# Designs tried in a protein design chat: VHH binders against F-box protein 7 (SKIP32). Part 26

Target 1, 328 residues: F-box protein 7 (SKIP32), of Arabidopsis thaliana (Mouse-ear cress) (q9xi00)
Amino acid sequence: MTSDALTIPSELESALRLRTVQYFITKRPWLDLYGVHVRPVPPFGSTSRKPHFDPALIHRCLPDELLFEVFARMMPYDLGRASCVCRKWRYTVRNPMFWRNACLKAWQTAGVIENYKILQSKYDGSWRKMWLLRSRVRTDGLYVSRNTYIRAGIAEWKITNPVHIVCYYRYIRFYPSGRFLYKNSSQKLKDVAKYMNFKASKSENLYKGTYTLSMSDDKIEAAVLYPGTRPTVLRIRLRLRGTAIGANNRMDLLSLVTSGVNDEEISSTEEDILGLVEGWEDDETHNPDIPAVSHKRGMTAFVFVPFEEVDESVLNLPPEKMDYYVTG
Below, E stands for the ipSAE of ESMFold2; O stands for the ipSAE of OpenDDE; V2 stands for 0.75 times the mean of E and O plus 0.25 times the DockQ between their complexes.

## First folded at step 13 (VHH; framework vhh_7sr4_2)

Design S3 (from R5 with R27L; at its last look DockQ between E and O 0.01; V2 from the best seeds 0.00; counts 0 for: pae O 10.4 > 2, placed apart)
Fold by ESMFold2, look of step 13:
Structure S3 (fold): chain B 328 residues (1-328), chain A 123 residues (1-123)
Amino acid sequence: as target 1 above (328 residues)
Amino acid sequence: EVKLVESGGGLVQPGGSLRLSCAASGLEFSSYDMGWYRQTPGKQRDLVADITTGGETKYGDSVKGRFTISRDNTKNTVYLQMNSLKPEDTAVYYCARGYEEFPEYGWTFYDYWGQGTQVTVSS
């Protein structure tokens, strides 16, 4: 959440150096998305007139299994509205069995016994309270970091000092199992989202790894392997946060570190990359041909986009329509 | 949608020359790094040459001095001039587009690839 005018003057200075971008006279959806230009929006829904439910009132006919999946994806305000739809939905929203199942799935790596201990000690035995208040990564969409940098180009017949805006994205999808998917690409969110799964057999530059979330400080530790002739581990440290209580829809990127791995480590670590690098210092490398580097570019915060919203997201806008270019 | 279409491949005698072209669709061609890779059956892709947005070039060891990469941003096209061709240059040649993910390493991360064009060097 940025506060004052410091951000705005810096953006205007950057705009004056860019001859081909007319972004300062347009609406500023990117600055609003990242909180640089705070604007009022409704705390629920997109104010869209598009229906969220089947117009034929199909919600009265949903099997209990599907109804559970719908309620587990709702924010607290939407759950209140769902309890007003009908008696079946009211009882389902209040049924502790549905919240128990959601919690045990979301924190499955801790195990059943530990989750019951946390339930009693911190959440007064309420599975619903635990679901709504306990920090968790979102698993029903993608976390997206949009990154830009400026690069000198080859002189062209109309300009003597050409500069170009390069835009690329980091995409993360978490799973409750402690596994995650990572993709770095210049491809837009709407084009990437359908391939961010373990069943996508031929998605270029899709990397698998493991992560942990620390409840004490909301830090995420994650790692993936870049394979090839010079194999490199990417270690990712994040801090989970949200725009509202229970939203869990933002992550700050605390560090990106790359280090070399040796051949013995590659053959012994097919899926547990985070375990391989446990205890490594940031300057540690196990391949002297690949020095350890703490990267400074590509560090913009992640924004969560539910799968249902990927086609409509402002993250799909081209760089020419962006109102916010930050070195990252 | 970004598409890369290679052309100019074919059969040539040892010692001969070919010029490959890669036409790129998109308004932002000049903002990205471009490269040529080649692949023989059963082997991984090898770097042939790449060229940055600023015109800096890099070549694979086996082609240095014989191949030249260039780009024409007004035509959204990258070229590979191949001289003094040898039978070991026989491969499918792929055009690629990328950007720098980790500038400290100087690595270009390629996320768009063409379908390839066959180059065959034999008598």
Scores: ipSAE 0.489, ipTM 0.781, lowest interface PAE 2.1, mean pLDDT 76
Fold by OpenDDE, look of step 13:
Structure S3 (fold): chain B 328 residues (1-328), chain A 123 residues (1-123)
Amino acid sequence: as target 1 above (328 residues)
Amino acid sequence: EVKLVESGGGLVQPGGSLRLSCAASGLEFSSYDMGWYRQTPGKQRDLVADITTGGETKYGDSVKGRFTISRDNTKNTVYLQMNSLKPEDTAVYYCARGYEEFPEYGWTFYDYWGQGTQVTVSS
């Protein structure tokens, strides 16, 4: 079976070479302020058929090459926003280079070759199309699931109401590397986000896991290790969805299973928890003292909240107000 | 799957002519611009010629008047007629699919490329 060495199309090589194309970035952008116009260099892989003059003052002052550099440093979501500013920005944002970088970063675990194959086979060679249409976990914020249940008034809570609504949250932060952080807490989003965004390593009750996103059915398999004297693994099955194309801002919780793990297994697989539980049955446990438990409660859908919106999120509202605003 | 396959390259004497062909498959050919690029070892890939869906053509400065790009949408093929070839024209020639997303700027991007065909002009 001759492994057809899929020749990486010259475009990938060219894109890699694009880093070396010293765009003569005018070292002196201020010269444009004095009427010294530097001809914009079209993006790599592009040809200019007609000279274009932009009458907008801002674009007279900001050379196109600098605009490109600014956009090259923007996150994909911000590029999307930028595309709504004006025609020039809209066109600039369509540069495949920006989307290529975004795609390769987002799906880096699949490798460059595989991503290219998918690009060609499923997305007509368009990185932008791939970005918009291919499912991905977002890494620029938190997925948050709000779970509520009614507790019949146990006398211990000074709440005068015989029925108490208890609210807790599941927090997931995904990383492009295939790792994620998991937290189950009654704390508010704004408080948890501080721990999950900056120095996650020092926060108590923050757990590390590994995840995979399927290529075919938008399902996520994830596993979290709960360390301790009786280590357990939480196996999480999710389905990624979105409220809009490319949003990927919802996850349905399909399954939660807690299983026991033996100490020997933990020592060998500290970096790949998902690999450890691969192939396990839903009722499988590797600690006889810890039965496998399939969880049926707290299975509300996750909502994505970008880090920049954490403070203003409706998820920070008290449960009494939140029930009206947060749709799974 | 989009495929571009170049043909017609070879060895030719200075002053000679070659006709390159690029057969495209897996695309609605008439909906895309097509272009020819060339590359020499260690150098950047340069535009030789492109043709729009409307039939408008553009040529690199070094090939103007000598090269002609054309397309046959019924055959899903783009052609490059190269006349009066010079040693400087020696390169690997690549066919590319172009798309116009910047009509106001007149920019064409190229997303698919062929494997290339070697053109050698030598006495």
Scores: ipSAE 0.008, ipTM 0.193, lowest interface PAE 10.4, mean pLDDT 80
ESMFold2 (binder alone), look of step 13: mean pLDDT 79; pTM 0.788

Design S4 (from R5 with T108R; at its last look DockQ between E and O 0.01; V2 from the best seeds 0.00; counts 0 for: pae O 14.0 > 2, placed apart)
Fold by ESMFold2, look of step 13:
Structure S4 (fold): chain B 328 residues (1-328), chain A 123 residues (1-123)
Amino acid sequence: as target 1 above (328 residues)
Amino acid sequence: EVKLVESGGGLVQPGGSLRLSCAASGREFSSYDMGWYRQTPGKQRDLVADITTGGETKYGDSVKGRFTISRDNTKNTVYLQMNSLKPEDTAVYYCARGYEEFPEYGWRFYDYWGQGTQVTVSS
């Protein structure tokens, strides 16, 4: 029995990894790729001394839908290099229908007509330009904010003993539908990531809500409910940015406001909390026992971590190794 | 990974005493707040006591004056001394680890829980 037919699924899995695609493009492993398909030259009667290569095997093993998903996650530099891998990749990267479908999915809440108007007025009719330049939340990973505070151990007007440093995180996962998940926790990113989904929405300190992206495409409003005997709305305002054009991998925390709500104001679902607080001032509370507070601590910027990079992220390092903490 | 293991539960007569222990694994124990909670079947967990990294304590109204929480950062252990036990104290007691999301306002959240230890107070 031969096992050659069973190797293709493993190669397909490797090609689907974003880091694997990045490695092939940036590290120039084309000779290694050809080596996977190398066949011995026929020694008898052949004037050809070179092995026969099939450079299209990866192309044949990747359905168009998977290839689109890989390219939609690449940064612009890597897209340019991906177009050099083979003719199928080149034409896929240049296909305007690929970019149109990605844009309509990413900004689906605005609708098709509005997206075509924006395309023509701001992006010169180019769906690729729109995808690369227009701000969008990332939905293929988590936004993570690492925060610390100091707790004094003994009350004196001079510190005589070591103080304690407490570290906790804010985790956000956005969905294209306009829903999102929020978790605050001292648990590390690698331990949290598997629970950041709606199946696990009942886990400790995991809250669900909705968000909106402003017409300028860089400001986000979101809200969640902290339930219990003192129900409290957390209103979150963010500014989306990136370390490079189109990265969308950072968010500044512009505002973090808690306000009291009464039982009559809770909607039929907790997910529409943003609609409940529409029009509220920052100092507004609907429960006098829970004053409105604009918080000024715990406001560290969010860093985006793709799901495939969760285990290796520097954000898993303990506080004593904070020199590896990624900020900004 | 943080793991919390409670011990010291059992059956005791009214007016008796028990000492619960909670052993925490991991190296970050001293950096976090610890607490004890209890749960009666069909009800939600109630705060029994908690203690900050600096030793500040808070107690539930029904146990104030009877229960004492303490911690030993050298042993990564939190204790709950329960005196003058009443039948109403019968519950599963859980150890918890937490932090404050908004420390200037004391808004504490708990993200690690033990498996619980049963305390039964009856004659």
Scores: ipSAE 0.599, ipTM 0.842, lowest interface PAE 1.4, mean pLDDT 76
Fold by OpenDDE, look of step 13:
Structure S4 (fold): chain B 328 residues (1-328), chain A 123 residues (1-123)
Amino acid sequence: as target 1 above (328 residues)
Amino acid sequence: EVKLVESGGGLVQPGGSLRLSCAASGREFSSYDMGWYRQTPGKQRDLVADITTGGETKYGDSVKGRFTISRDNTKNTVYLQMNSLKPEDTAVYYCARGYEEFPEYGWRFYDYWGQGTQVTVSS
């Protein structure tokens, strides 16, 4: 059964040529300055050759070309919101170009050619469909896992309560490049988000790793290097899921393993930690002084928090107010 | 949201004819390419016919000379006239709205699909 390999023409050249597609666009000289070809936005509601007058002030003041440019710079979820504003905006958001760009950015590690193959074979050539149905890690916020455990109050702590709830968080920020930031901290979301969003390079106890998302089973393999005199690698297995189609806003923690790494291995693979640990057994360690440890605690599911919602998130509440909070 | 609704499918004898219709919602029907695809269980969806905004048509090899795709922009409808039907034409037929992404290569992509209509050719 010869799988007719759809000869996807070298579309890489075509993406560059898409810039040259002369759309019968009203010549807007200012757009030429940017080398941007904007697809014409059809008048709202009219197949009519007659100019349609939109009574909305914003549409009178904002040319369709500029509206398009604004939308082209929006994140996909913002486009979704924008589509709820009015019919014109809803129509504009349906432009395949927005979804194409979003998809190619989201799955850039697979390469352009592979993405087009997948588009055709699995998603019927619909970028919007691909965006909604294909699993992806969110990059517009943080995945946060809240972990709590009960600690018996040691008499030394001024806390009158014999039982203390200890709360700590795992934070993950993913990048489209296949890299991610990892932090384990008792600090609040709003504080950690500042470091992970703007000051990642300067933050203490922020670790860098590499990850891959499986195309078949929504599993994520990730590895983080802990630098130091005794370097260790944290191997993370996750399952991506969502509360709604296209949400990708939950991750189950399947496995967490710490292993020792030798100095020679680190020097050769500083940029691909996941590659370094590829094929390792769960009990494998490359430092005899550091046994492999499979972690069984702190395995709470991750919830996604967009950066825009960080300040208002319930995860900022004290543990006493979050005891009923379900992360899954 | 654009909805595509297929109609005209059914049971027909070999050598018979069917005419499928696909009604598209929305006001910009004339601005998009339209296509018909078919799929059998366990197989990939294959192009049956497509029609561009300019009226250019393309057909799958197996249906050339037997099927004709047309469109009526005033009715927001695309049609597939199927003549000389064969048992091999049995499939779910899907209507799709598309756009040309790479004119240089003639590549069309589709952003909306109908629910499909069953066509069964049997004696």
Scores: ipSAE 0.000, ipTM 0.181, lowest interface PAE 14.0, mean pLDDT 79
ESMFold2 (binder alone), look of step 13: mean pLDDT 79; pTM 0.792

Design S5 (from R5 with G55S; at its last look DockQ between E and O 0.01; V2 from the best seeds 0.00; counts 0 for: pae O 16.7 > 2, placed apart)
Fold by ESMFold2, look of step 13:
Structure S5 (fold): chain B 328 residues (1-328), chain A 123 residues (1-123)
Amino acid sequence: as target 1 above (328 residues)
Amino acid sequence: EVKLVESGGGLVQPGGSLRLSCAASGREFSSYDMGWYRQTPGKQRDLVADITTGSETKYGDSVKGRFTISRDNTKNTVYLQMNSLKPEDTAVYYCARGYEEFPEYGWTFYDYWGQGTQVTVSS
């Protein structure tokens, strides 16, 4: 079977230059399974080697399931442009069942009945309104926090030494299931991102846990088992925010607490570390040898980086080139 | 990109000495803690010695008084001087680079490792 090229509207061409659409076209191996030929011809007079895709071919060959996946990753502005592309895309963007499925996946931990109650009470029965306005963690990338501290010792001050600055990163990946991955590492985002999944071979300093997001105040509660000479839990409290409505691309770090945990508690609660520490006060420990500590350093806000932007992120720059970095 | 390369391992008689070296690539060497670990087959890596960016050193109990860790930030190199070697010191020795997420908690995360160098102590 062959594909056929057609004349396209200007709005379609502009919409298909979106990073999300380009990512799925270029990085998704399942496109090869559908036999789509995506060798674009550059515009007349172009010397660029950048692809220029033929959108008419793509929309005819792309299964509805994949089209829904693309639309679910678009911001409201991009959805408006996509709804202008063609009749099929306009009907798909306005299809209430598409938005229903996206919402029920995103907030699956609450269950169907509770999500319908929230839909009716707060979003006027509109699944699209709920998707666009209700806070949700992003699950299509990583939240990244860059942190530093100064390393010094008595011998350093006796001999004139340069200041030693340690730079490390916290990486968080959320899943709609209520599970998350936590990693701290001095390795750069582009080197870490490919191993932030549950199927990777053991990655050093990668920890698994559960989280909740409170709808009333956008606070996230999360916990992981933390390494040490004795069993320890790290409790993480965050507040979700964004640089624009619906972006959900920033998190403030409200608290980090390490507390001792008994061996018996760990053995009885292997998957739900957050449930294990439910109701604990910040100074609570169940092992006197490991006092509870509220850490005050390394509290830099998290910045969200979509998977399609990982390799080009400014977070891969060395610390001396990040002098003007802002978290938003 | 950070790469750690160990050298100086080999065969030695009991009571002998060896000096291990670990060359690190990259300009950030002086900002991080360095350590030597060893692994006997079937066991996890054990701390042999570590050294902070300053003068502070720590040693495993079984090597204290016999081994000395040092670093040369101008050569991006960490050393392990191993004296009075015993057959139980036989292991693969690994160089590692690390940092502390929480200095007050005191746990060093090592996220760069060398390929290791074999040290064998036998008659």
Scores: ipSAE 0.601, ipTM 0.808, lowest interface PAE 1.3, mean pLDDT 77
Fold by OpenDDE, look of step 13:
Structure S5 (fold): chain B 328 residues (1-328), chain A 123 residues (1-123)
Amino acid sequence: as target 1 above (328 residues)
Amino acid sequence: EVKLVESGGGLVQPGGSLRLSCAASGREFSSYDMGWYRQTPGKQRDLVADITTGSETKYGDSVKGRFTISRDNTKNTVYLQMNSLKPEDTAVYYCARGYEEFPEYGWTFYDYWGQGTQVTVSS
């Protein structure tokens, strides 16, 4: 099956080279500063040939150009929300420029040219369609896995009950760069989110890793380095899914494997931990003192929580007020 | 939401003619490029013809000289006149609304698509 290498049209390559060139003359000087061509927003109302008066005060006071500028600064999911406000906003949000930037940022690791190829071949040239239908890890929040088990006897967490639910959480923050932060903790979401969002560089209790998302089966391969005198790598296999189209708000944990790594290997690949473990067998270890361990517990699915919803999340509730499982 | 509705497809004899129409909903029809694509089962969708906001036209190599794309901005409609039809032209034809990424190069992306209309050329 000769993989018909989609020949990039010569025009596409040429156009990409000129990406920095401003081709559009804008009537508004401030828009020219951004090099953005803004299409006019049709007035609110029916297909009447008469000039439509928008009765909404916000539309009377806010010029269309400024509306575009506001939307251009919104996150894609916020644009989705905005599209539900009114017809005018819905129409405005359909502008390809908003989705183009979002897509190129989300899949930046593939490169600009490859993204355009995929856009044309799989998504009919629609950035919005690509955004909605192409799987991606979300970067505007945390993926959280709540793991619970019943412990009898020595109440380490609660003193009063001979039998209690023990909860711990796995936290993942993904970045568009192919990097992610990982934490396993009994701390609440609201507390962990503070340092994972703003102070990640200063926290000693966060682990760094690298990940890849498969284009074919929505699987994520990830690896985290645990530094120390006996460094280990955590190999994570995930399946990305969503509760709705474009949501990408669930991840199934397929496997967790801890392996020993050699000090020499770490020194050579500090930035690409996943590359280091590429091709390793599940039972492979590069430290004879550290056997490979396949984890069978704590395999609960991840739920995505946007940073904006962290404080309101049910994951902050004590175990006795939560369901035994987090709805995946 | 912009809807594109194709019409005019059907069965025609080799050498015959068909005229496809695509009616676009919404405003600012004149501000967008329009195009016709066709697809056969198991194959990729290929450009048949496109027309810019300035009425510049581009045609696929296989249809050049036989097909003509035009637009009527007053009716929000794009047309594809197909003459001298061949069995090889049998496909589902799709109308698409496009936007220019780089106007100077004529590179157009398409955001909205119709449901398609079947064209069958058979003796």
Scores: ipSAE 0.000, ipTM 0.169, lowest interface PAE 16.7, mean pLDDT 79
ESMFold2 (binder alone), look of step 13: mean pLDDT 79; pTM 0.785

## First folded at step 15 (VHH; framework vhh_7sr4_2)

Design T1 (from N6 with D33Y; at its last look DockQ between E and O 0.60; V2 from the best seeds 0.65)
Fold by ESMFold2, look of step 15:
Formats: structure tokens, sequence, C-alpha cells
Structure T1 (fold): chain B 328 residues (1-328), chain A 123 residues (1-123)
């Protein structure tokens, strides 16, 4: 129910023009069904039946629950094209219950009553309008911040002052429940994505936390705990934005603050780190040995990458193929 | 693909010496911090030593003065020279590659690890 990853393929040959649907085709069961009926084209000049693709077969084979999940990930333009595929898709896109369920899942932390209030006050009672226009974090991929800095190297016979580019990433995965995963790593996106889940939560530098999104200014408040002998909370403040209305595929890093916590606070407040630090000032620390720091470097904006695009993302390119010597 | 392979572990008498080596694959060895950690059963990994890209070193309190970390960027290898070994040094030793998450504040994180090499110090 709370899984954000699409693991069941949608084999929609006639709909493969839709960019979002193309990205969600990851298994071959439905393609194998159609592939069995596709025959090679005979030699030139012969009379032949051309291969046929029956979009209605997809309607009959794909459970409604999976179809809703596919449509909930489409941009408005792609939804318009999806409504032209077949009558079932057309009526599904128009179904207010589908959009209601999508909205209540996406903003589940506010609850049903609050979502109805927002629906009426800001979206004229239209669940579809709310889904398309209201800012939401994307939960079907990773937000990625690529950061670089330089460091002095060890002098060698021909290079007396060598410098090196260090590249590392911040990875964020949000869940509709209000939980999120945070990882910092020098590992590339394609190598990290498979570990960004709660079953792999003991992988190196993977932290669990909670977040909120404010409707009034699109700000996200998030926090995680760095454990150990000097336990430290990391408070992450972001602003959600997009390259187009409803894309929600970018985040600016507004602040990144580390503060000390004491052992009593850790023992009394597990997994609700954001609640623990509610109301803290940016210069506040509860352990004088760990000063509060508002960090100024490593602050590159986040770019969203859907899970199906992870392997081909330009964010996997090495730093020498992008700008050098740039602090984040 | 980054891969770290430790070698040089084994059984040694108290007061003896041992040198661990860690061969790193990949072109970017010289651009990252390297470190040695050790772990005994039931405990978390403890820092033994690390070395920056510029050659600056840091040691855990229990090994300072006895262990020396070094790196050879031409061979993509980091070493741990362990002298005056004690039974308490018995552990699995792991090689690690790291970076700073917050440049200027010394917060080093390690995200590539070797499979470890056993060091046993006993009579």
Amino acid sequence: as target 1 above (328 residues)
Amino acid sequence: EVKLVESGGGLVQPGGSLRLSCAASGRTFSSYYMGWYRQTPGKQRDLVADITTGGDTKYGDSVKGRFTISRDNTKNTVYLQMNSLKPEDTAVYYCARGYEEFPDYGWTFYDYWGQGTQVTVSS
C-alpha cells in the first residue's frame, strides 16, 4: 500500500508514445503476450497481414489498481494522450474517485477532513485539479544533489601543488506517510538507487526521518539523526519547485543545520526526529560539545530522477565531464 | 567500479609487528580519504587511522604512537603499519574510502569498504 515503486510492468505497445508510460514498462509479461502474436514481415512484394496491436487487450488484462497507479504518475499532457488510447483509459482519467484516492494517498498525513477542506477552499471541489496543481513531493524516485569541492593533494615530482575534485551526493526518497530516507555518499546514483528503501536501512550512511511540506510557501522541513558518541541532528530545509507546473521535480536547499542532542533526548524520542527539534532556533544546541552549525557548502539544488530513469541519468557522469572545482 | 582489497592480516605474537595493505581499484583513489577501521564481535567499527588526500593523518587513541597509516597514490594502495601489537588489537580490520559531507568542518563519512582481514594477537 505504501510502496512508491512501480514493480509491475505495463506493456502498452500502442501507448508507448507516452513518455511516462514508456518509463514504467520494466517487465515483459504483457509484452510477451503481444509478442507471441507478432510475426515477421514477409519479403518485399508479398501480401501479408501487418502486425496488430490490440489496445483493448491491455484494458482486459491490466487490473484497475495498477492502471490507477500508472495514471497517477502522468503529467497533464500525457494524461490527455492517455485518454485517447481506449474507452476504459478515457473514463478512468475522468473518474473523480480515482483522483480522490490519488490525492488522499499523496497527502495522507493531513487526513481526510483536512484534505476535503483544502479541496473546497482552493480547488473548487475538483480532485483532479488538486492533484495536478497542488505541490507534492515526488515519491516515485530520488531527489539528488551532486556536490563537489577541491582538496590539496600530495606533491609529486612534476606536480608540486596538485588538487583533486571530490564529488559526493545527497539522496532523498520521500514516502507519502511523512517518512523519508536520506543518504550522503560518493557512490553514483545508479549504484545507490537499489538501496534507497527501508529494508536496506542498515546500509552505510542511510538515515531515516520525517518531513512536512507547507502549502503556503512550498517549504519542506526534514530531519535525521547522526548517531554515535556525539549524536547530531541534521535539519534540512528545502523549497519544492518544478521545471513546469505540477512537475515537482526540483528542490532548492534553503538551509542545512547540524546541532547536538543529549542522550536523554535520543532515548526518549526515537524516529520522530522532526518533532524533537520543533521550535529549535538555527543556533540552538543541546550539547555544548557539538556547536550548532549552519552549513554554507554542499548546498547544490536537488534534481528529481524517477526510478526508471536512474541508469541513464546525466547525474551518473563523472565530475571531469561536468564543471570542475565548483563548491556546492 | 570501486573495490577495496585488504591483505597482510594474520597471527602475531604480542609485541610484534604487522603491515596491512589495501589495494583500491578505480581512477580516483588519490581524490578521496582512506582509512582503517577495526571491529570485534558485538561491537561497532572503531576508527584506527585515516589519511586525507594531502597526507594528513588521524589516529584512534588506543593506537596512537604504535600504528602508522600511509598511502601510495602511484600504486593506489593504503598501508597500516602496526607495531607493538597487543592482544586488545585483535579484530577484523577494514579498509575504507571516504569524503567530507560538510567541507570545512571535518565530518568524514566512509561509503566504500573492503571485506576485512583478520588480525590476531596472541601467544
Scores: ipSAE 0.541, ipTM 0.810, lowest interface PAE 1.7, mean pLDDT 76
Fold by OpenDDE, look of step 15:
Structure T1 (fold): chain B 328 residues (1-328), chain A 123 residues (1-123)
Amino acid sequence: as target 1 above (328 residues)
Amino acid sequence: EVKLVESGGGLVQPGGSLRLSCAASGRTFSSYYMGWYRQTPGKQRDLVADITTGGDTKYGDSVKGRFTISRDNTKNTVYLQMNSLKPEDTAVYYCARGYEEFPDYGWTFYDYWGQGTQVTVSS
């Protein structure tokens, strides 16, 4: 029974060595630029061994090492945009190092070793492929759902407006750490986005939670605690999807369940609400005064809005002007 | 942005009465719940009263029978009539606009708040 010693790929060993060295050596990322030469991609069909000279002034003025350094600091989506600028930039952006860093950051909860295993087994050792094809929650913006419900008006107004449409939004900000912020509000996206951070102490109706993303079915399990006299856990099940490969810009709401939690349980699990409700049935409640409720209303899909687009988003428009139907 | 402006607060003797008003900006006043909360220094903000779009009212236990919440949609104003005031009613009173995320659960969320008006009940 030959124990197939999983040969840790040499790259993993190097990464592990780097981690050990990190404790002793101040990270000097600029040293990694030594000897790095960004070569322009020769034109298609060019047999010329001559280095293609890019006539653009920016390429004359910006050394390849600096270009690399700039790209190393860019967000993955910005790298994607950068790849559309010119051939040289496109080639530079293909550097596996950029995508490695992005992947390891995005899926940091799985650990480095697990990520390398997944990389090899499912994505042919391509970090870029993994980035594009592996589902991930986006952290460079907010997921937003617009919800509406109808209420009866006061009889005095029945003649003119017998019913009122109420609009509110759900906002979710994910973090790579497995934490997320949840907010429900009738406020506009542009206003809410400013306060969707962990430091925002004064924002009412901002809840902290934990989430997990399944590796197999693109499902997200999330839980938040509604504080107050009736401690209630909100369990959120989502399905992550995208309008394009790698977009991850839609989430379908699969389930919303509120359940009562006892005071003893809350005190022990302030940091891991999802862990608290692990294994709970949908009809399970730990407070007899608060029944478990599976909600069927307000199940509108989430749309991702990058932070850079928050101000210009159509979600800032009043409901009457919104042509935006995210058809699940 | 919706602005809520409270008025009518002040000093009153025990057993006295006050009427608070909250004027809301915007065109959607009638579509939302309105509520009054109160807060004392160092304590949590507590619900005093709220009123639904349909005119249904809910009161905190401590103010039941003494306080009355009402709304005038034509004026975009919510009122809190406070009778038989007690020293324990001394607080900053806040007007709030709210909605229901989970109608079946009965949870009302308030996301717009006024600046508050001081009510002091003292002999």
Scores: ipSAE 0.783, ipTM 0.914, lowest interface PAE 0.7, mean pLDDT 84
ESMFold2 (binder alone), look of step 15: mean pLDDT 79; pTM 0.786

